# Designs tried in a protein design chat: VH-VL binders against o60147. Part 236

Target 1, 175 residues: o60147
Amino acid sequence: MLEKNKYLYIFRHIQTNQVLLSQGNVLKKTALFQLPYPLQKPVAPNGMRPAKLRKDHWVPLLKVEFPNESMFQSVFMQLLNYRKYRSVQPLTSDLLKLPIPVRRRKIMRQEVPNTIADLADILNKEKFPENSVRLQLSDKSDSEYADWPPSVQIDSEEIKLSRGFREKTTVDEAR
Key: E = the ipSAE of ESMFold2; O = the ipSAE of OpenDDE; V2 = 0.75 times the mean of E and O plus 0.25 times the DockQ between their complexes.

## First folded at step 13 (VH-VL)

Design jc14 (framework fv_dargistotug; at its last look DockQ between E and O 0.30; V2 from the best seeds 0.00; counts 0 for: pae E 5.3 > 2, grease 19.3 > 18.9)
Fold by ESMFold2-Fast, scan of step 13:
Structure jc14 (fold): chain C 175 residues (1-175), chain A 120 residues (1-120), chain B 106 residues (1-106)
Amino acid sequence: as target 1 above (175 residues)
Amino acid sequence: QVQLVQSGSELKKPGASVKVSCKASGYTFKSYYMNWVRQAPGQGLEWMGWINTYTGEPTYAQGFTGRFVFSLDTSVSTAYLQISSLKAEDTAVYYCARGTYYLSYGFDSWGQGTLVTVSS
Amino acid sequence: DIQLTQSPSFLSASVGDRVTITCRASQDISSYLAWYQQKPGKAPKLLIYDASTLESGVPSRFSGSGSGTEFTLTISSLQPEDFATYYCQQDYEYPTFGGGTKVEIK
């Protein structure tokens, strides 16, 4: 019995540049709880948001293929931890001088470069086998936000889905 | 080995309160959220909500706002469910179950359950 | 909330039978579905997650399939220890469980 390949799907918001992580090619509505700044005002007191996850507002940023679920889970959880760490860091004095809405927009705009840099940092420290992790980007220039370790192959083919949540990819798909 | 150990059964009168504990061991407590699931006698499973063990933020399903409170004591890796103003309809087995907040890996570890009986 | 409808609610079978349980979601949940087994007086046990991935330690006679709104749990050759109640559960939105399917001895 062999372990199947596992994918990490990374999406970005078309307007805010915020990032969502997903284990599958379809975002869960609860994935919105990854966001430090919600797209809609929350419904107090239960913490639930009156949210419709808007399909065409989230587009593929990056797809990461791992040879097994153990490597996928480790990297996924570490990315979530990096995101939490960033959200609790003290803001610089420059950011604190900005009105709250302007400050939030600047922070949101940085989620794409930050996520890519965090992914590279995790992959560099984990020392996975050479060419064991495959990256496929929607825009190859985004790979320039980081230095990648020997474990990473960057796919020559860019993701062509420009809107929506779906792509026809399965763990059993032959290359 | 991962274990969730819950407090013992409770027999309460209507209007009383109860606090159920769920002590975790064998894993990093803050890396998983804790779910609460209710099962009334002879009935199916009902998700009550979860608590983010890293932030302490609870989320409640619609039927479980107000009288139900999720809390943590991270120093002892324990989650709590408190029910106030108990009603006969609250009679059920209450389970804690660990899950991943963003991954869909199912609830892979469950407490043994705590029976709460509310009767006059 | 997303509703999950299990069919049948009750199933009578013999050892060695192939058993099929269906779970239907009120909306598309992609592959975000798990299956649990519960024996009387015990906590549920995870069998399958992400629609078709078998949990570690679960016998290979259990399998899951489906995506979108229709999902199936199959037990290829029913064993005595498999008589239990089975639940599907989604987490595409806030988690909800199906009503359960009780598998009893014929």
Scores: ipSAE 0.432, ipTM 0.782, lowest interface PAE 3.1, mean pLDDT 85
Fold by OpenDDE, look of step 14:
Structure jc14 (fold): chain C 175 residues (1-175), chain A 120 residues (1-120), chain B 106 residues (1-106)
Amino acid sequence: as target 1 above (175 residues)
Amino acid sequence: QVQLVQSGSELKKPGASVKVSCKASGYTFKSYYMNWVRQAPGQGLEWMGWINTYTGEPTYAQGFTGRFVFSLDTSVSTAYLQISSLKAEDTAVYYCARGTYYLSYGFDSWGQGTLVTVSS
Amino acid sequence: DIQLTQSPSFLSASVGDRVTITCRASQDISSYLAWYQQKPGKAPKLLIYDASTLESGVPSRFSGSGSGTEFTLTISSLQPEDFATYYCQQDYEYPTFGGGTKVEIK
């Protein structure tokens, strides 16, 4: 059977640090459905689902290459559920004592590290073969948000995608 | 090989309940959503809803709330559809179908269908 | 809910014919459309997903095209085993099916 996909891309919003999961290097409109839908239609800076996908507002966070589609599907499903679970957890007392705007900002800042940690945790539990999963990061320092299992090989090469999901050019690399 | 095997045909009276099973094999059960699709005799396909096989959370389509219950037994990779207070209009073939969430891969695997006939 | 309208509902064709079935969505669904084949007494079979990607094991005479609100399934040369009912299905939102197109022998 022909494999449909074995690549996971994770994108972050440049302002809110919200995270979207993608099966490809180009975000689809439906990716926005991963974000909470507010009662009113605020824009992304409010930490909610934007009305439209602005490609230029999202940058790649990491790319994962799995050995096969089955592994991709498993991790993808778990990541979605991990995020959902986290979103419904009661807020800590430390967060509750903060003003709402400050609280929201703090929570949003944690989406990237939490997602990376989730990925590592899931991969740790899956016990995939050594060096069978290839991880590429836009920022190598992001790998420090988690302890990675032996199944994960962190690629020294960074993701060659820029804003708008385009391949990085020499000019983009200089920025 | 991915397989979904459903329970056999059912004949019920109005007001009775039926529970259809869908046993999955050949893949990781918790990695795909399980969809339920109804097809009345001579009619088209109708999506009833799906169940998150990882969490067990069901989502029902409009018109399929109340009397319809999706459930799982993950230990045997089986999804269930229970219909209570059966009506004549519930007479149909019910399919389970494997799907993904957000990936637009369609329903790539289907059960063979279970005919539920409701007749007095 | 997103409505899908298939046309025609019935199609008579001969072996070797080029067959085209249309599916129209009530709103923009991008490429989130699948095509299924169903034979009497059998479960539907996935043919095309993501509007134009051929499912593994499906003959190359089947093809899908379109985006947004207009989609087409094409059978380049109808074979005897292709007489069946075809359904489009969107998964942009909660899944919905078209009304189906029955391809019959002329």
Scores: ipSAE 0.813, ipTM 0.909, lowest interface PAE 0.6, mean pLDDT 92
Fold by ESMFold2, look of step 14:
Structure jc14 (fold): chain C 175 residues (1-175), chain A 120 residues (1-120), chain B 106 residues (1-106)
Amino acid sequence: as target 1 above (175 residues)
Amino acid sequence: QVQLVQSGSELKKPGASVKVSCKASGYTFKSYYMNWVRQAPGQGLEWMGWINTYTGEPTYAQGFTGRFVFSLDTSVSTAYLQISSLKAEDTAVYYCARGTYYLSYGFDSWGQGTLVTVSS
Amino acid sequence: DIQLTQSPSFLSASVGDRVTITCRASQDISSYLAWYQQKPGKAPKLLIYDASTLESGVPSRFSGSGSGTEFTLTISSLQPEDFATYYCQQDYEYPTFGGGTKVEIK
């Protein structure tokens, strides 16, 4: 029998630090449609959305293994909703004072910490069994952006950035 | 149980318009994109585009950017396909199909199809 | 625009036969391929997604394999209800369908 997808892959852009979510270790070209508009114009032209997907510009940020596909789907959709909600909120007066290019860069630089915090917030609110969600990071210091619930087991091994996502290692301490 | 129920078949004259409805039930409507797929008599499947059911933003395949309009009424979980200035070559079965363009889960639920016949 | 080429376009087989249908993509699409079954007068039905994952409620005699540019749908023991047209579909980018493979009784 075949298993349904239960893995979340998160990528970051090597230059802008924008974030993309994926069900596989290779991004779909249409993943770019996840990127919010840089301004409060939900039907406006794509501001910082690249015209095409450059696979060499997107590197692993983290990988999550869920107990099942239903939990993967729920978390994936909630992460997209958090980003969409943030993209349509009024900008602060401090941000509005900035020139548009500077404002965009400042907003994009928050995507990594925001996504990690959103993930942890979702996992803290969901009642997953202890150690049932395995998290692997490309940079373990990124786990410091959030407080993780007992359901999350953080892998001791980092993802090897030079080759993208790799096969999962043995986790004998997760029990 | 997921269901997509489309409006009935239509017989139209060239130059007229038609609006096909697709009513969804059994799932959270705004969590899945709605696709439109055309199948001319005796032909294969042709993707026409999709609509983001959360934002209402449509995306049209090449060749479908003019006379074809996707829309929603989220209060009744319904997607619409409107075809204006109908031509004989628009004669086809039109399907709505649920899916996500962010994920590779395929189109896991389809409407029964709406036959639109355009004849002088 | 990604082209999908199915082969064969037409296949005649007997109940109990092993049937193999091939889908070739014009470029690397990783595992982002689905298979559908369509019976006359009916909507397509999803069989396989993500190249090899069986959709819920689909009989285990159906299987999918492949990655990159070459993909295969296999029916291990053809049943009377399996006589239909089969389509592959990629969703690596904007969806496109293959031309179809009609499976008929010999």
Scores: ipSAE 0.215, ipTM 0.720, lowest interface PAE 5.3, mean pLDDT 85
ESMFold2 (binder alone), look of step 14: mean pLDDT 93; pTM 0.956

Design jc15 (framework fv_dargistotug)
Fold by OpenDDE, second read of step 14:
Structure jc15 (fold): chain C 175 residues (1-175), chain A 120 residues (1-120), chain B 106 residues (1-106)
Amino acid sequence: as target 1 above (175 residues)
Amino acid sequence: QVQLVQSGSELKKPGASVKVSCKASGYTFKSYGMNWVRQAPGQGLEWMGWISTYTGEPTYAQGFTGRFVFSLDTSVSTAYLQISSLKAEDTAVYYCARGTYYLSYGFDSWGQGTLVTVSS
Amino acid sequence: DIQLTQSPSFLSASVGDRVTITCRASQDISSYLAWYQQKPGKAPKLLIYDASTLESGVPSRFSGSGSGTEFTLTISSLQPEDFATYYCQQDYEYPTFGGGTKVEIK
């Protein structure tokens, strides 16, 4: 029996810092469904779900390789749940005092560190085998947003990629 | 085992409404989106849209807005398709199909289909 | 919407034959393509997802290949139960299906 994809790519928007999860290194448009706010046309304000996927506006944040499909699926769904849960939390009084556009921007700016922290929290709870999860970051300093369990092996090499494009591999170069 | 069981065949007159049910079992209902696919007699498959079983948010394909409504009853793991103001052109088999929201694993489970016949 | 064009629409073959069906996308969809088999009066059955991954329980004689805009479904040795209609489907954007390929007995 063949396993399904065990690779998780997380992308961030270069302007809004919105975060998208992907099972592949190429984002699909339906990934936008992850964003909590409804689709708007034309481009939605920060914190909303844009109608179009602009690949050039998204860059990989991190890549995770899991030991198997089950672990991948578990973490993937939990990440979505964490994000959903966070999105419905009451706003602080300070945020409520701000105009909606400013409020949205501040909230979205936390998506990157929050997502990284969520991932670490989930992995800490899952108690996967030691060094069984491989984590590669586009910016190694982003690993500082969380304490990682022994199951996570952080790659010393950062993700090498161009904006809006998948990670460069020998296979990709042949295409 | 994963199973999607749809309601029985329907015979309706033009202008009437129909509501097709799709009951899911054998898996966590909220872990997979529910898609609806139409197939007219002798024709191909047509994706109508999907509903998030997690958020309840429906998304309709072009051509399936207005008269088509997706809904849920999560307490019984059931998805519904309602078609109002039925037309002869709505005569088709309607399928519910399980598909993960954000993953690309295809529609791995299907209901048996519900034939809706619209005739005067 | 992304259009998928299948070729051929009809295919006559014999048991034991190697059968190849193509699916062309109107734009690059990476590997976000699935293949389905449908028999008369039955719901479609998932065969391949992510362009080349075989769904659990599907015979190994089925295989998928391709990326970008060109995809193929191959049946290495056609069996009697394989006579059916096959559809490709993309989910890079909102899902769309190909027009189908009916594989008939020669």
Scores: ipSAE 0.411, ipTM 0.813, lowest interface PAE 1.5, mean pLDDT 88
Fold by ESMFold2-Fast, scan of step 13:
Structure jc15 (fold): chain C 175 residues (1-175), chain A 120 residues (1-120), chain B 106 residues (1-106)
Amino acid sequence: as target 1 above (175 residues)
Amino acid sequence: QVQLVQSGSELKKPGASVKVSCKASGYTFKSYGMNWVRQAPGQGLEWMGWISTYTGEPTYAQGFTGRFVFSLDTSVSTAYLQISSLKAEDTAVYYCARGTYYLSYGFDSWGQGTLVTVSS
Amino acid sequence: DIQLTQSPSFLSASVGDRVTITCRASQDISSYLAWYQQKPGKAPKLLIYDASTLESGVPSRFSGSGSGTEFTLTISSLQPEDFATYYCQQDYEYPTFGGGTKVEIK
C-alpha cells in the first residue's frame, strides 16, 4: 500500500513567466484554469473550453517533496488560494500608469517571484518539522525571492530537463 | 467518514424538469470539486461535467449544455443537478462524485446514485 | 475529446487467476489515468489513480501500470468479490471513461 502523491511541481511559461501548479511532472491540459489571465478566447455564453496547452512553452520552475500527502494537499490548496487572492487585489498606482498591454506583461512576469514568495510564506506559517520539506529548483538563484523556514531543505542539485518534458534526476544521470 | 448522499429516485414525464441533490459530509466542502456522471441502463459511465465548490463555476462536457444546470448551496454543503425539458434518453442513474480539478486523485468518493426514469 | 478503448470488453476467469485489463488512450495522457470497480446496482469505487498509485483501503492484489497511451490493470489472484465491471478514466483533459471490462466467473 502506497501513500497518495506527496510532490508539488511548479512550471513557468518560457516567455511570460506565468506559473502553473501540478501534482505530476507533466502538466495536464486543465491546468490552464489556474491562470489569473485566461489564455483562451471567449466562447459560447453558457460554456467555457480551455485552449490547448503548448507543452514546449512550459518548463519546470521547482519541485517540492512533502513528508506526507496531507501536508502536500494543504500547501497546494493554500498556494492556489494565494494566487486567486493576488488576482483580485487592487493594482498599485505605478502599474495603473502603464498602458494595458505593458501592464499585463509586467504583472505576468511577477508570477515567478510571487509564487516563490507565497510558497515560502505558507511554509513559514505551517511550522512543519525541521528539514521535512525538500525543495529542488531549476535555477537556484530563484530561492533568493524568499526567506525559507527551518522546515525547508534546498537541494544542492538543480532540476535537469530531458527530452519530452521529463525531469532528469541525479539518479537518472548517474545510471 | 466522507459521505455523499443523493436524493431518491424520480419518475417523470417527457417535458418535465427534475432536480437531483447531493449532500456532502465528513470533509471541507469547498476543498473538493463536484463531478456529475451519468450511466444509462446497461451502459457505461459518462462524465457530464463538474462544478468548482471553490469558485461556484460549472463546466459542462460537450452534449450536456443547455438543459443541464449544476449549482451549489454551500450553506448546507449540497450540489444540485437540474435537468429541464426531460427526454426519454435522459433515463439513467446520475452520480455525484468528489474530485479536484487541479489534483489528479481520481473520484475517490461517490454518491449512491439517483435513478431518473422518463417515460410516458 | 480523448477516447479510451478497453480490452477485452468481457472476460471469464476463475478464483486465483491473474487478470489483466488494458486501456488505450487516443493521445498521450501522461499518467493521468484512474481505474474503478463497479458492482451491479452500486456506485463505482476508485481502485487506482495516477496510473499506478493504489487507493487507500484497496487490496494489494490490484496494481496499475503504464504511461502515455497504454495502461494496464492487473489483479494478481482473483477473489470472489472481484467479479465486477472495471473502468479506466482519464483527467488529462475533460474526463472520459473507457467502455468497461466485465469480469465474470467461468
Scores: ipSAE 0.007, ipTM 0.531, lowest interface PAE 10.2, mean pLDDT 81

Design jc16 (framework fv_dargistotug)
Fold by OpenDDE, second read of step 14:
Structure jc16 (fold): chain C 175 residues (1-175), chain A 120 residues (1-120), chain B 106 residues (1-106)
Amino acid sequence: as target 1 above (175 residues)
Amino acid sequence: QVQLVQSGSELKKPGASVKVSCKASGYTFKSYGMNWVRQAPGQGLEWMGWITTYTGEPTYAQGFTGRFVFSLDTSVSTAYLQISSLKAEDTAVYYCARGTYYLSYGFDSWGQGTLVTVSS
Amino acid sequence: DIQLTQSPSFLSASVGDRVTITCRASQDISSYLAWYQQKPGKAPKLLIYDASTLESGVPSRFSGSGSGTEFTLTISSLQPEDFATYYCQQDYEYPTFGGGTKVEIK
């Protein structure tokens, strides 16, 4: 019996800072469905779901390797739940005073740190075995957005992925 | 065990409406999306769209907009497909199929299918 | 939409034969491809996902390979219960199915 994918790839949009989760190192178009605000056939404004995937607009944020499929799936679903929870929270009075485009931009700018913090929070609650989760960041400074539990081993090397794609390496999985 | 149980066969006249149900059990309903797949007699499989049980958001494939409506009753872990203004061409077996929202694990569980026959 | 072309549409084989079915995508879909088996009057059954991962409970005689635009389902030794129609399906974009391959007894 083969396990399902245990690798989580997270990408961010270079302009909007929106975040996409991927089980594969190559983004698929249906990944866009993660974004909370869909658009019907228009150019996607900041904070909205674009109709098309421009892979070249998405850069890697981090890669996580989990001990097994169950752990991966659990964390993946929880991440989606956290994101949804935030998306339905009432807007602050300060944000409501801003024009919608500006408001959306400000909200989306928080997606990267929020996602990283969410991941850390989930992992802290899961209490996985020590050093059982391997985390690789595109920017090591991003790890400062959260306190990581002992289960997380942060790789000393930064992730080397191309925009929307994984670069071919001898270390990475085939997927 | 995971199980999807659909409502029984339907015989309708053109112009009528039909509502097919798909009751899920054996898993967390909101953890998986629900897809609908159509198969005309002797033909292949055709993806109609899906509904996120997480948000209730439906997405319809090209050609399945307007007369086709996906809905949920999460209190009973049931998904529904409603087809209005039925046509003879709508005669087919309709399947519900479980799929992970954003993971590519295929449709790992299927209902037994519901035959909808549209004839005058 | 992404089109999937299966070949052949029909295949006659005998028990014990090695059977190969091909699925071609109209564009690069990476490994986001699944294979299904469908018997008459029954719902499809998932065999392979992510191009090459065997679904739990599926016999090891089934295997999938390929990436990008060319994919293959292989049955190493055809069994009596394997006579059915097989479909490939992608979910790189909105899901689409291949036209199917009916494996019949020779």
Scores: ipSAE 0.269, ipTM 0.776, lowest interface PAE 2.3, mean pLDDT 87
Fold by ESMFold2-Fast, scan of step 13:
Structure jc16 (fold): chain C 175 residues (1-175), chain A 120 residues (1-120), chain B 106 residues (1-106)
Amino acid sequence: as target 1 above (175 residues)
Amino acid sequence: QVQLVQSGSELKKPGASVKVSCKASGYTFKSYGMNWVRQAPGQGLEWMGWITTYTGEPTYAQGFTGRFVFSLDTSVSTAYLQISSLKAEDTAVYYCARGTYYLSYGFDSWGQGTLVTVSS
Amino acid sequence: DIQLTQSPSFLSASVGDRVTITCRASQDISSYLAWYQQKPGKAPKLLIYDASTLESGVPSRFSGSGSGTEFTLTISSLQPEDFATYYCQQDYEYPTFGGGTKVEIK
């Protein structure tokens, strides 16, 4: 009865607070195509890729466990659509008042609260069974960026990073 | 396909005014700001300023305040540069170029340029 | 405003040569630097943005590096179509361009 690909991993940059979505606990180079907004540049036909990820600069923000792959795919695709929608909206007057480097820093920092709010909004619109979606955060205070539906169970244990990772980001749950 | 098409060359007398147009197509006009860049004969590129396409608010670089006016007609996805009280030193190719509001993609699309010549 | 200084202002090179152009900023601009190619009578063409990211459709022989105040554009094996003027441009603050580097045939 086990379903494949029922986990969503969200990573944040330790300095900029930019967010990357992943279907696994390993960030791939192709995740860089989520950055920057508003439109991604396609990979050249010759196969040239953007610069390699520095995995030591990205940490888990949250992990979501869905009861099956169908629910995971639905939420994941909707979250990507929310991110795309945000990337093409006009800037607010508050942002336009800021000097360009300060503006960029503020927008990047908002990716964490925005992504969490978007995830909660999607889950509130979907009518999943009570306690069917498990949410685990690296910093539990980030759950306060949104109101969560009854379908979401927030894990009391925070994600703990394994030391010495070089190829992939791992999580270690302490009991 | 993104295209920026500018109006044709202009020959003007000192003291006259000129209005250069830049018509955008192939993308959502209000999602990108429009920059103006000048290049005098044999010289390098000089950024004049930009206009935010969703508000119509212009920002001018130092040296381009007063005689220079950026404007829009969003109904036809067109940006305009008006230069009043033309001087010989205004002789240059004027380019429009699209840019993002906060991200550094560079100016990835440019108009072909409009040569403005100021002579008697 | 942030000043960008390019060196050299001109260079003569042969097809197949490795060409290096530098751009120095008057203050830290992180990675907010782009490189453009301009051929006579034409508009500039974006080659590289965010200091090292190659624009779609640009040949892989072009590469950018650097951060902070010193940046480099490299053409690993110069081709006939690469003879042009190259400009760096920052948008960390309001945009400014370097003075340009003209790459001429030897």
Scores: ipSAE 0.008, ipTM 0.554, lowest interface PAE 9.0, mean pLDDT 81

